# VH-VL binders against FAD synthase (ribL), part 7

Target 1, 153 residues: FAD synthase (ribL), of Halorubrum lacusprofundi (b9lsn4)
Amino acid sequence: MTRVVAQGTFDLLHPGHVHYLEDAATYGDELHAIVARRTNVTHKPAPILCAEQRRDMVAALTAVDEAHLGHPEDVFVPIQRLDPDVIVLGFDQHHDEADIAAALAERGIDCRVERASGRDPRYEDELLSSGDIVDRILKQRGSDCDGAREGQR

## First folded at step 1 (VH-VL)

Design E9 (framework fv_fasinumab)
Fold by ESMFold2-Fast, scan of step 1:
Structure E9 (fold): chain C 153 residues (1-153), chain A 123 residues (1-123), chain B 107 residues (1-107)
Amino acid sequence: as target 1 above (153 residues)
Amino acid sequence: QVQLVQSGAEVKKPGASVKVSCKVSGYTLTDLSIHWVRQAPGKGLEWMGGFDPEDGEAIYAQKFQGRVTMTEDTSTDTAYMELTSLRSEDTAVYYCATKNPYRYGSFYAFDIWGQGTLVTVSS
Amino acid sequence: DIQMTQSPSSLSASAGDRVTITCRASQGIRKDLGWYQQKPGKAPKRLIYAASSLQSGVPSRFSGSGSGTEFTLTISSLQPEDLASYYCLQHKSYPLTFGQGTKVEIK
């Protein structure tokens, strides 16, 4: 069996997350998702929902066979335990595949690194980021929201 | 290993501007979130702000809003912090800091630090 | 803003002593707290992340505990190399805020 690992924060699930996981699943027979703990998120503000809830939501998705919590110190601990054949990075993640592959090799983890395809909105008002969802919530709290023009938040 | 190397010490007059650099090696700058922390002589650590390369935006502490600009030059893997309208109380060591991208530590835990840049503001 | 208050502001102890530094947050921060050591003339070094997890390469005599609003850094057997200032940092929300620091001196 070909085991695939996908990783993310998965706060406030949106269709972009679903697309990423569905695309990742095409790389093998078994998809495992690693859900970052709040303490693992270093590039963006901490997620709104707790890690256990985000993991449970991800685990419920059809494309995902199992969902796991990340390790608070070292993301490679669960990866090494799972011993995957492929790790699939998100389309918008600003991590170079070669840099991740080198880090894996340094730790003795033998797997290939792939990147998921991107996804365009299917309709004008579709939100594909947690940040956009939060912005929409803030703007709707007692204020008029235009919401019609791309790039407004 | 990821390493941050900062530019050298600077002496400025009140009202001038200073631009401190932070050169990244061992990883690509575009995949790191660089934050800036300063420390006045004999005083504690003070967070100034950080640049998130994924979102392309900086967030600043209110105290520095309007005077500080944090930018990145991805072609040279160098982050910058520019502080304008300098005052004597801006005399401090300025540090850049980031999280090791290969370790999932706490969201704002900085396990990688630059060596610091002393900026002295005096007439 | 979340205010971080450290206690004591300074202490002096002998090699082998057990040293305790506390940090209090003005509101709940769960375990979103790190501890940093700064030796004279050097950049800070992270000792603890997620309130209680020891940073790789840091001696086991250092430990952290607590959650919510009350946190503790313990040095079980103080060594001469531990002469430094220690800072807590909350990372639950922006702006990030440090405690005012604790200076540790060896008698």
Scores: ipSAE 0.005, ipTM 0.498, lowest interface PAE 14.4, mean pLDDT 83

Design F1 (framework fv_tarlatamab_arm2)
Fold by ESMFold2-Fast, scan of step 1:
Structure F1 (fold): chain C 153 residues (1-153), chain A 121 residues (1-121), chain B 109 residues (1-109)
Amino acid sequence: as target 1 above (153 residues)
Amino acid sequence: EVQLVESGGGLVQPGGSLKLSCAASGFTFSGSAMNWVRQAPGKGLEWVARIRSKANSYATYYADSVKDRFTISRDDSKNTAYLQMNNLKTEDTAVYYCTRHEYGSGYFDLWGQGTLVTVSS
Amino acid sequence: QTVVTQEPSLTVSPGGTVTLTCGSSTGAVTSGYYPNWVQQKPGQAPRGLIGSTSNKHSGTPARFSGSLLGGKAALTLSGVQPEDEAEYYCLLYYGGAWVFGGGTKLTVL
């Protein structure tokens, strides 16, 4: 059995997430998704939805066999436990395949690192980014900032 | 001395069975993934089977040409990997090499000298 | 049914530079295939040269280098020596399993 791991934040599911997970599933027999906790997200705004809800939504997708929460302090902990044969990075993820492969090899993880293909919008106004969805909500519905609750579950 | 030594090769008739051994010394065997690679007379190298360490649940992988006929195993207490070959065919005639990984995927740093298996009537 | 393709033979003069390539039937070779290169001389066991595309084993001479080139893995020898005449095999990783290329016979003359 070839085990595949996909990873991401998966806030406000959109067709780009579905494409990524479907593409990742083609690399093996069993797809596991690792959902980042709020504290794991440093290169973009914190996710709107709590980690457990994002995990449950990902777990409900047909392409996903099981969804897991990331480790708050060490992103490689769930990867080592799952012992995958392949890790598939998202198209827009900032990590280089070679850098991740080197880090995995250094930790004794015998795993191939691939990157999913990107996906163009299929029709005008299709949103493929959680950030774009948030921006659309703010523009069309108005906004009341609650900065005091930043970083909460 | 860091080395791998294969043994158990010889003559066997088609449909027969043979078990190869790969004795490791000079390194922590239990932490290494082990592979069997073969080479038929006058032909290239062909990867046959792989077994991961205990940390990776002793996961096994096989080339399609040998799947369901060959079984790779290991005994960490004896620092030895094995290849059980069943239902041998003439095309299984080859020198069989044992090799290890260093740091998982991508590093084949230690090879044995090989053991010859001849499948003939 | 995956096939890994190498040049069957290449010739280079002593002191020259030669590049061997390694392609996959599944598409462009990326670092995720962990391209490995091994050398084999007649009557000898294979010897590991390069792992993970470009990482040299400690015993590999400085004149050997690995890279990705045009959707293939590449092994380059710069300042070729007579003792480099050998068969060279690449290996690519396919999710637990490895697949060898057919080998390149490098002639140094």
Scores: ipSAE 0.006, ipTM 0.540, lowest interface PAE 12.1, mean pLDDT 84

Design F3 (framework fv_tarlatamab_arm2)
Fold by ESMFold2-Fast, scan of step 1:
Structure F3 (fold): chain C 153 residues (1-153), chain A 124 residues (1-124), chain B 109 residues (1-109)
Amino acid sequence: as target 1 above (153 residues)
Amino acid sequence: EVQLVESGGGLVQPGGSLKLSCAASGFTFSDHYMNWVRQAPGKGLEWVARIRNKANSYTTYYADSVKDRFTISRDDSKNTAYLQMNNLKTEDTAVYYCARDSLYYEGFYGMDVWGQGTLVTVSS
Amino acid sequence: QTVVTQEPSLTVSPGGTVTLTCGSSTGAVTSGYYPNWVQQKPGQAPRGLIGSTSNKHSGTPARFSGSLLGGKAALTLSGVQPEDEAEYYCLLYYGGTYVFGGGTKLTVL
C-alpha cells in the first residue's frame, strides 16, 4: 500500500544509483523510479544516454518495481499520476526538501519528502558518480588517432 | 580548462559599496550553483553566499554576517556571477573567492573549483 | 549558532598516515551534510579535494580518502608527502547554507 517514488537522471549506472534505489525501496511496499528526460536536466550537463535506455536500465534493477520517463515540460505530471506516499531524494541531489514539499502541496500532492543515505566506497577506484565515469573515459580512452590536429580542437 | 576569475576588489571606506564579478570559463556555467567565500587576513574560510541555477529560480542564501547588506546574482548569458556588497564594515576586509558547486552527478557535490580571489579592504 | 569543529593542528611524518575529523554542533555528521574537504597552502587559493563524504574531485591524489567515522566526517592521508603540508578545511551543508570548520594545520615533519 505504501508507494515510494525515487527520481533522477541515472546516466551511466553506478553503485551509488543502486544504493539510492535500494534505500528508497525500504520506505514502502512498491518503488517507482522517474527517469529525467534531457529537457528536465538544467543543473548539470545533459546525460550521455537517451532517456528510454536509462529508464530500461533502471527498470532492470531488483529494487525497482516500475520505471517511468519524466514529463518533458512538467516534472510533477508523473508524480501526480503515481500519487505516492513518499518521495525519496538522492543523497547528492541539489533539491531542497522544503522547496519540493511546497511545490507538491501547491499541486495537491499529499506525500512526505525524505532523503536517501549516502554510501562509502567499498574499494579503491570505485566510481560513485556519472561525472567521474565520463572523466575517466576521457582521460584513459581519449583518441590519439589525430594527435597532429589536437591544437585545432 | 575550467577556470573562475574574480575581479572588482579594492579599497573602500566603511559604509561604502563594491560589486565583485566572477567570470567562468571551460564549463557550462548555467548548470552550476555558485558560491562566494571569504578569508580575512590570517583567518579561516567563511562561506558568504550561494545562488542556485535558473531551474531553481535563482534562489539565494546568505551567511547571517552579511544578510541584508550583500546580494548575490548571476548573468548566465555572460557566464558571470556577482556579489554586490553594501554598507561595508571593517570586518568585511578579506580575500573574496568565487567557488563552483561541483558537477551535480550523483555522488559529486561540494566546492570543487575555486578562483584566485580578489582582495577587499575596508578601511577608514 | 552552528559550529563546525576540526582539530586545530596535527603532525605526521613523511610516509605516515593521519586522519582529520570534522564534527557539527547540531549532532552526528551524516552523508546528508555533504561533507567537503578543501586544501589551502600558504599564499594560495583553496583547492577542492573531496565532496559528498568520499567523492574525489578531479586532480585529487589517490592517497587522500574521505569517510564518516564516529559521528564525524573524516579525511585520511596515507603515505603522506611533504607537499601535503597545508591547512585543511571541512565544509558542511545545512539545507541552503554552508558552514566551514576552523581548519586543521597539518605539519609534515
Scores: ipSAE 0.000, ipTM 0.497, lowest interface PAE 15.5, mean pLDDT 83

Design F4 (framework fv_tarlatamab_arm2)
Fold by ESMFold2-Fast, scan of step 1:
Structure F4 (fold): chain C 153 residues (1-153), chain A 125 residues (1-125), chain B 109 residues (1-109)
Amino acid sequence: as target 1 above (153 residues)
Amino acid sequence: EVQLVESGGGLVQPGGSLKLSCAASGFTFGDYAMNWVRQAPGKGLEWVARIRSKAYGGTTYYADSVKDRFTISRDDSKNTAYLQMNNLKTEDTAVYYCTRGDYYDTSGPYLFDYWGQGTLVTVSS
Amino acid sequence: QTVVTQEPSLTVSPGGTVTLTCGSSTGAVTSGNYPNWVQQKPGQAPRGLIGSTNNKHSGTPARFSGSLLGGKAALTLSGVQPEDEAEYYCLLWYGGARVFGGGTKLTVL
């Protein structure tokens, strides 16, 4: 039985998340998703929704067999416990597969590293990023005035 | 300054092979889809092939007229895209242009914004 | 096989307004086809003008605008300049495929 792991924050689910998980599932017999906790997100704004809710939404997707919360201090702890055959990186992640494979090997995790396929937007105004969704909300529901951009006449 | 420079064009016999290169500079090459577009003498533009960025799966697409004969590829470490052309036909005679992406990025859907100067491929006996 | 159709040629006077159209054999052109417009002057490489109906490239002059008009994509030039004389190509998305129109030769008197 081939066990596949996918990981992400999965805030404000969008079609890009669904495509990633569906593609990841094709790499094996069962797909486990690891959902990052707020404490795991240090280089970008914290997710809007709590980790448990994001996990539950991911768990409801047809492609996902089980969804797990990340470890507060070490993202590799649940990966080591699951002992996967393959880890599928998101199509929007700029990580080098070799770098991830090396980090896994240092932790004694023997698995293959693959990358999910991407997809083109299917229609105009399709949002494929949680950040884009938040930006849209702020623009439409935030300020009543157009921003005064520096250098804008 | 964004630059795309094609090379590898020339005269080749029908049934022959040729490999085109597109050297890119002035942008983060690995973030963009790359395309090949050709133009036969005195004719219009014809899209040939597209390759997505590695982050988006590196998926390739081809026009029906070249499918199974041409292969698009990329080497992000060299900022270069390639077009391997096999079993060339006289109707493949054209100027071949390399052009940067048209996919959705952080700024929204893009067009084929930057183009190289082209490289001429002539297929004749 | 999708065929994209443009007017073969159009003429406009300097300072005038002209609209080029782009239609498809597959049906009405919509925003989902991400209409692109490309300019090519004689002896030069093509340059991108507009994508996604009216999403302008930073180098595109303000006199150029894109729209959807009567089931077709449209490129409108207002206050045409002599340097706008060129061949204009539209390009439509069909999934992973890209399809160019036959081009419109715009003559500025």
Scores: ipSAE 0.000, ipTM 0.481, lowest interface PAE 17.3, mean pLDDT 83

Design F5 (framework fv_tarlatamab_arm2)
Fold by ESMFold2-Fast, scan of step 1:
Structure F5 (fold): chain C 153 residues (1-153), chain A 124 residues (1-124), chain B 109 residues (1-109)
Amino acid sequence: as target 1 above (153 residues)
Amino acid sequence: EVQLVESGGGLVQPGGSLKLSCAASGFTFSGSAMNWVRQAPGKGLEWVARIRSKANSYATYYADSVKDRFTISRDDSKNTAYLQMNNLKTEDTAVYYCTRLEDFWTGYYTLDYWGQGTLVTVSS
Amino acid sequence: QTVVTQEPSLTVSPGGTVTLTCGSSTGAVTSGYYPNWVQQKPGQAPRGLIGGTSNKASGTPARFSGSLLGGKAALTLSGVQPEDEAEYYCLLYYSGAQVFGGGTKLTVL
């Protein structure tokens, strides 16, 4: 049994998240996703949706065997408990695989670090990031905003 | 809300020593790498040093200009990063900024939050 | 030894579009350099705008975007506003070190 772990915030689920999880699932027999809590997201505004709801949405995806909440202070706690064979980084997560491997080794976790493939937008105006979705909402639904021009998707 | 507050700057003579502190709040300090960046009067930004999180064994890196003279450290129990500066030279005169480099699980190595800086003047 | 090169200065009209670039003496800039963009206004501390090529820092306006263009990192401003007049620095990662570019002074007039 090869156990794979994927990790992310997964706020406002988009096709990029789905592609990442589908690609991650190809690395083994069982895919576990770890969904970050608000306290784990420090470089961007906090996720709009609560962690439990984001976890439940991720858990509903066909590629995911089980979804877990991250630890409030230490992202390695659920990883250590799952004891995976492979951790798959997202395509846009430009973390150094060697850095992740060193962090895992410090905690006694013996696993391989891989990276998911990316994909191009399949049609004009496809949104592949949560930030782009938030920007679109604020532009079209914020105060004194009349929305996009007629015929725009 | 994220805050980084530098302290410890001041006037020091060439050959002297000074220790800067950076007090952090509003995020999980132990999971982030911390940088020191300086800016000489009227000049651009210069990266000085980086210390990684415990997950990366507190690995440290230095610019060649400060190697063997400066030591970066951190105390996760106090949410504080430090820069010990020894054998100071007039060319070390600069505003020193503390800045956060995001944890590898959360931020694509984004250097996002900066303190207001602390002035270090090395002059006789 | 490693040199990170930016345009020294650029000008753009309000509402216009401008692209700043960031190149490395070591060769083509790829995502593995984790390009960062930092804004500094006169008399103020710097603020992070973008990291990891295209990842926006908290509070970065929608008009800013990051990309890779022609072997360089790129910062594009669309619909430039007067308050965007500032010095912009790029920062590239080289394993054991990070190196800033010389900065681009963006004038909005």
Scores: ipSAE 0.005, ipTM 0.495, lowest interface PAE 10.0, mean pLDDT 84

Design F6 (framework fv_tarlatamab_arm2)
Fold by ESMFold2-Fast, scan of step 1:
Structure F6 (fold): chain C 153 residues (1-153), chain A 122 residues (1-122), chain B 109 residues (1-109)
Amino acid sequence: as target 1 above (153 residues)
Amino acid sequence: EVQLVESGGGLVQPGGSLKLSCAASGFTFSNYAMNWVRQAPGKGLEWVARIRSKTNSYATYYADSVKDRFTISRDDSKNTAYLQMNNLKTEDTAVYYCARPDYGEYVWFAYWGQGTLVTVSS
Amino acid sequence: QTVVTQEPSLTVSPGGTVTLTCGSSTGAVTTSNYPNWVQQKPGQAPRGLIGSTSNRHSGTPARFSGSLLGGKAALTLSGVQPEDEAEYYCLLYEGGAYVFGGGTKLTVL
């Protein structure tokens, strides 16, 4: 049985997340997703939705066999416990597959590291990032302190 | 209202040094990687250096043309990124821009400052 | 050593469609190069438009779209407006570095 792990924040689920998880599932028999807690996310704005809700949304996807919460202090703990055969990185991650495999091996995890394919928007207004969704909400539903606008009311 | 303001540019002799600053406001500075990009007079853009956030151990990356001469750093308590430039050459003459990625970090150079001019000449 | 190549200049009429391309000397451009597009108007600071091939920055008008075309990254403007006249730079991630193209000067007729 080949066990695959995918990891991410999965805030405001969008088609890019679905593509990533579907692509990850093709690498093995069983896909486990690890959903980061708020405390694991400091490189970008904190997720809007709580970790449990994000996990439940991910768990509902057809491609995902089980979804797990990340460890609050050590992101590698769930990976060590799952002992995967393959870890599939997201399309936009800058890390080398070899560097991540080496870091995992230091923790006793001997697995293959692969990278998911990306995909293009299927229609003009398709949003493929949680950040873009948040920005859209702020522009359409939030207050705007720009100077007076002309002509549109 | 993301704002980036570069400072520290000026005239310097070949072999000299300058330290540029990029003061950030309107966002949580510590959450974002920061970049320096330059543009020589009448020419195109050239990436210079990048520094990641604390969660990525402040990892730094440099273009080959500036490696070992330039050092990128940041002070999250002051919302400021820096570029220390040593052993300056005439080829380093350019407007130096500070740039920040988009919220989701897909658009690596979403926001830019006004730039600061560095002139290296005798 | 990677050289990123763009068309030096392109002209389009208002309301028209134009596609700018971005190629690499290293080989075919793929999603792993995370193609980005930056706009710069004369006398102004640059602005990011698109990243990761096709992900539009929130401030970027919907008429701008990114894709891969024939082993190159592509930026397409449909329904071009006069204010779209600018220099457009692509950049690719390769070997730990970001490499800018030479820029395309887009003239709106």
Scores: ipSAE 0.000, ipTM 0.504, lowest interface PAE 15.1, mean pLDDT 83

Design F7 (framework fv_tarlatamab_arm2)
Fold by ESMFold2-Fast, scan of step 1:
Structure F7 (fold): chain C 153 residues (1-153), chain A 125 residues (1-125), chain B 109 residues (1-109)
Amino acid sequence: as target 1 above (153 residues)
Amino acid sequence: EVQLVESGGGLVQPGGSLKLSCAASGFTFSDYAMNWVRQAPGKGLEWVARIRSKANSYETYYADSVKDRFTISRDDSKNTAYLQMNNLKTEDTAVYYCVKDITYSYTVDYYFDYWGQGTLVTVSS
Amino acid sequence: QTVVTQEPSLTVSPGGTVTLTCGSSTGAVTSDYYPNWVQQKPGQAPRGLIGSTSNKHSGTPARFSGSLLGGKAALTLSGVQPEDEAEYYCLLSYGGVRVFGGGTKLTVL
């Protein structure tokens, strides 16, 4: 039995997240997703949605067998508890494979690190980034006395 | 709240040495790479040195202009990064900033998210 | 010996839109260069705005956005405010080393 771990923030679930989790599931028999808490995300904007909601949305996906919240202080605690055979990084994390492997080895976690495949937008207006979704919301729904009404056409 | 506090700057003669310190708080220091960036009076920013976390074997990198003269180090037990500057030259005169970087597992990003206030190093007679 | 190139200066009117670019002597800038954008106002320490192409720092106003444009990293300000007048630096990563652009002085007039 091969146990796979995927990890991420999964804010404002989009098709890129779904693709990542579906691809990660192909690396083994059982896929566990670890969803970062706001305290785990100190180097990019805080997620819009709370961790529990993001976890529940991820847990509802067919590809995911179980979804777990990250540990507030140590991102490796749930990984160590799950004792996976494979950790699958998102396509955008490809460059950090060696860094993750070194951190795992230092903590005595013996598993391999793999990469998910990427994908391009499948149609003209597909959004594959939480940041792009937030920007779209602000442009179309944000309060503005001058208004960006042309953008609604 | 993330805080980076530099110290150790001052006046030093050409050929002299100086050691800068950067005291960090508000984040798990041992998980993150740390950088030194400098800015000469009236000039732009110049990246100087980087040290990775213990998970990455404290690997160090230097700009060519300081290679073999400067040494970056860290003490995770004290949440402090250091820059040992040897054989100082007049062109090393600058404000030196300690800058937080990132290297860890959930969402790996390599970027300068937090900067200290800087410490002035003047190399002159 | 890598050179990172930015526009030396740009001017924009309050409420306007401006895009700053950041190019590399090594070729087209991709996300693997982890483009960073840093703002510095006179007499102040620099502050991070955007990292890894488009990831905003928590304190970065919504009007700032990062992207890749025409083989360069790009920083776009929409609805520019007077307080946005500053020097903007891009930073690109080459393996373990980092290289700053020369900076763009943005004048809001």
Scores: ipSAE 0.000, ipTM 0.496, lowest interface PAE 11.2, mean pLDDT 82

Design F8 (framework fv_tarlatamab_arm2)
Fold by ESMFold2-Fast, scan of step 1:
Structure F8 (fold): chain C 153 residues (1-153), chain A 126 residues (1-126), chain B 109 residues (1-109)
Amino acid sequence: as target 1 above (153 residues)
Amino acid sequence: EVQLVESGGGLVQPGGSLKLSCAASGFTFSGYAMNWVRQAPGKGLEWVARIKSKANSYATYYADSVKDRFTISRDDSKNTAYLQMNNLKTEDTAVYYCTRGWDSGTYEHYYAMDYWGQGTLVTVSS
Amino acid sequence: QTVVTQEPSLTVSPGGTVTLTCGSSTGAVTSGHYPNWVQQKPGQAPRGLIGDTSNKHSGTPARFSGSLLGGKAALTLSGVQPEDEAEYYCFLYYGGPWVFGGGTKLTVL
């Protein structure tokens, strides 16, 4: 049996997340997803939804066999515990496969590192980014009244 | 391991200027945000300024109390952050700490100020 | 203008449990404020304890924990040790600037 790990933040699920997990599942027999806690996110704003909710949503996806929360201090702790054969990185995740492979080897984890394919939009106005979804919400539901602002900027 | 060493503090008259330096070692300086935090004698901590890494366009942020008087900068080739302080006031008297913040990397945690230097004293007095 | 409020002082016995809180004048403290906590002992530089609400720095003892509780950030010490006597500061993110609380002096007696 081949065990695959995918990892991400998975805030506000969109088709890009689904594609990533479906692609990751093709690398083995069993897919485990690790859902990052807010403390594991440094390159972008913190996720809107709590980690447990994001995990439960990911766990409900057909491609995912089990979903797990990341470790607050050390992102490799769940990976060591799962002892995977393959880790599949997201298409847009900012990390070097060689750097990840070296970190895994240093921790005694014998694991292949792969990267998922990107998803092309399948229809007009398809949103493939949680940030784009948040921006859309703010534009449609946030205050656009310039007169409501008091004081200087 | 990680070390931050502040320098450049001293006695200055109101209206004067000082430039503080923070020499960093033991980590990849260019990947981190740098902060200045001050503490007046017997008082609490006050955040002063932050400069982000090159990946975030060296974006700078300032506390309202120092805006337009202080300038934060960095020289990644020297592993050094700076705080240029102009038009100093007596209320700027404080120990100034340099602190490291996490700014880039998908596998890093969201730490705003994990390591601190020992501080450098700035006294503004007539 | 924005003020971050902490209890000025708290006392706890060795082995006891104490919770320090951190509130904002702008409303409820949320995860978007990335509450951070530092410890400072007399004559020393501050030391990072907790990042982003509940994320312990690698050297932080297991007895420390961070959380959000009742619209405030919280730092809980369970099984307090004498060496934990110190000032504790929280600080919160406001979209660019960080704002520190006034600090809590924790006395362990």
Scores: ipSAE 0.000, ipTM 0.495, lowest interface PAE 14.6, mean pLDDT 83

## First folded at step 4 (VH-VL)

Design g1 (framework fv_fasinumab)
Fold by ESMFold2-Fast, scan of step 4:
Structure g1 (fold): chain C 153 residues (1-153), chain A 123 residues (1-123), chain B 107 residues (1-107)
Amino acid sequence: as target 1 above (153 residues)
Amino acid sequence: QVQLVQSGAEVKKPGASVKVSCKVSGYTFTGYYIHWVRQAPGKGLEWMGGINPNSGGTIYAQKFQGRVTMTEDTSTDTAYMELTSLRSEDTAVYYCARDMGYKSSWYYGMDVWGQGTLVTVSS
Amino acid sequence: DIQMTQSPSSLSASAGDRVTITCRASQGISSYLGWYQQKPGKAPKRLIYDASSLQSGVPSRFSGSGSGTEFTLTISSLQPEDLASYYCQQYNSYPYTFGQGTKVEIK
């Protein structure tokens, strides 16, 4: 049995997350997703939603067999426990595949590193990042005098 | 804050049954397993079994199979452990403990414990 | 069932001493091991999970190490409040099993 691991923050879910997890699932028989805690996120703003909610949303997706919270201090602890055959990185993740493979090898983890394909928007208004969704919310629902007046109606 | 609060001490005669409760607060009851662990006076810890409050699924240690029943009441966020056909050897403090995550979480292990319920079985 | 064996069964040390407790599993359990502290008359408190991860709020003088079948809990500088029994526990497979415990006393 081939075990695959996917990793991400998975803040506000969007079709890009679904594409990533579906692509990752094609690499093996069993897909496990690791959902980063706030303390694991150093390359972008902290997620809006708590880790448990993000984990539960990911666990509900058809492609995912099991979803897990990341370790607060050591991102490799869950990977060592799962002992995967393949780790599939997201298209936009900053990590170099060779660097990740080297780090895994140094920890004694015998695992292949792959990267998921990206996906273009299928229609004019499709959003494929949590940051873009937050920006859209701020533009359309931001708290100002006009928004407050509309809300009271 | 996360708390597990257990029912009070019980004194039972051999052959009786006891039902210990564990009321949880500060988290989503159905999101985590509840395990039961006992400790006889001056002895170590012994795992009895656990329940998934979301599904009602249970797993019991072989030693207690047929005598133990674990249940939950989601309307009151309470887990129960009932032990029947009590013997003097069942005299122990009984603990409930939260397992950190559901079946698919590898951060298993009992991170929050109830205060314990002393059950004394004597004639 | 996986048997957990601790050594020593008891120890006595002075404040400031480094204390080590060893736990051996009868089968490989990867890193699925926790350490618990139980003070007299109290419920157990988790100190370590995943063999080496410190539970939030636990003093940094506590540390865990090991994988597979051999594990160690270390208290780098023993304090009077550390008088307790310490238990290892595997959660690799059901039934969950505990070590027999190590009683730590201060002289």
Scores: ipSAE 0.000, ipTM 0.490, lowest interface PAE 13.9, mean pLDDT 84

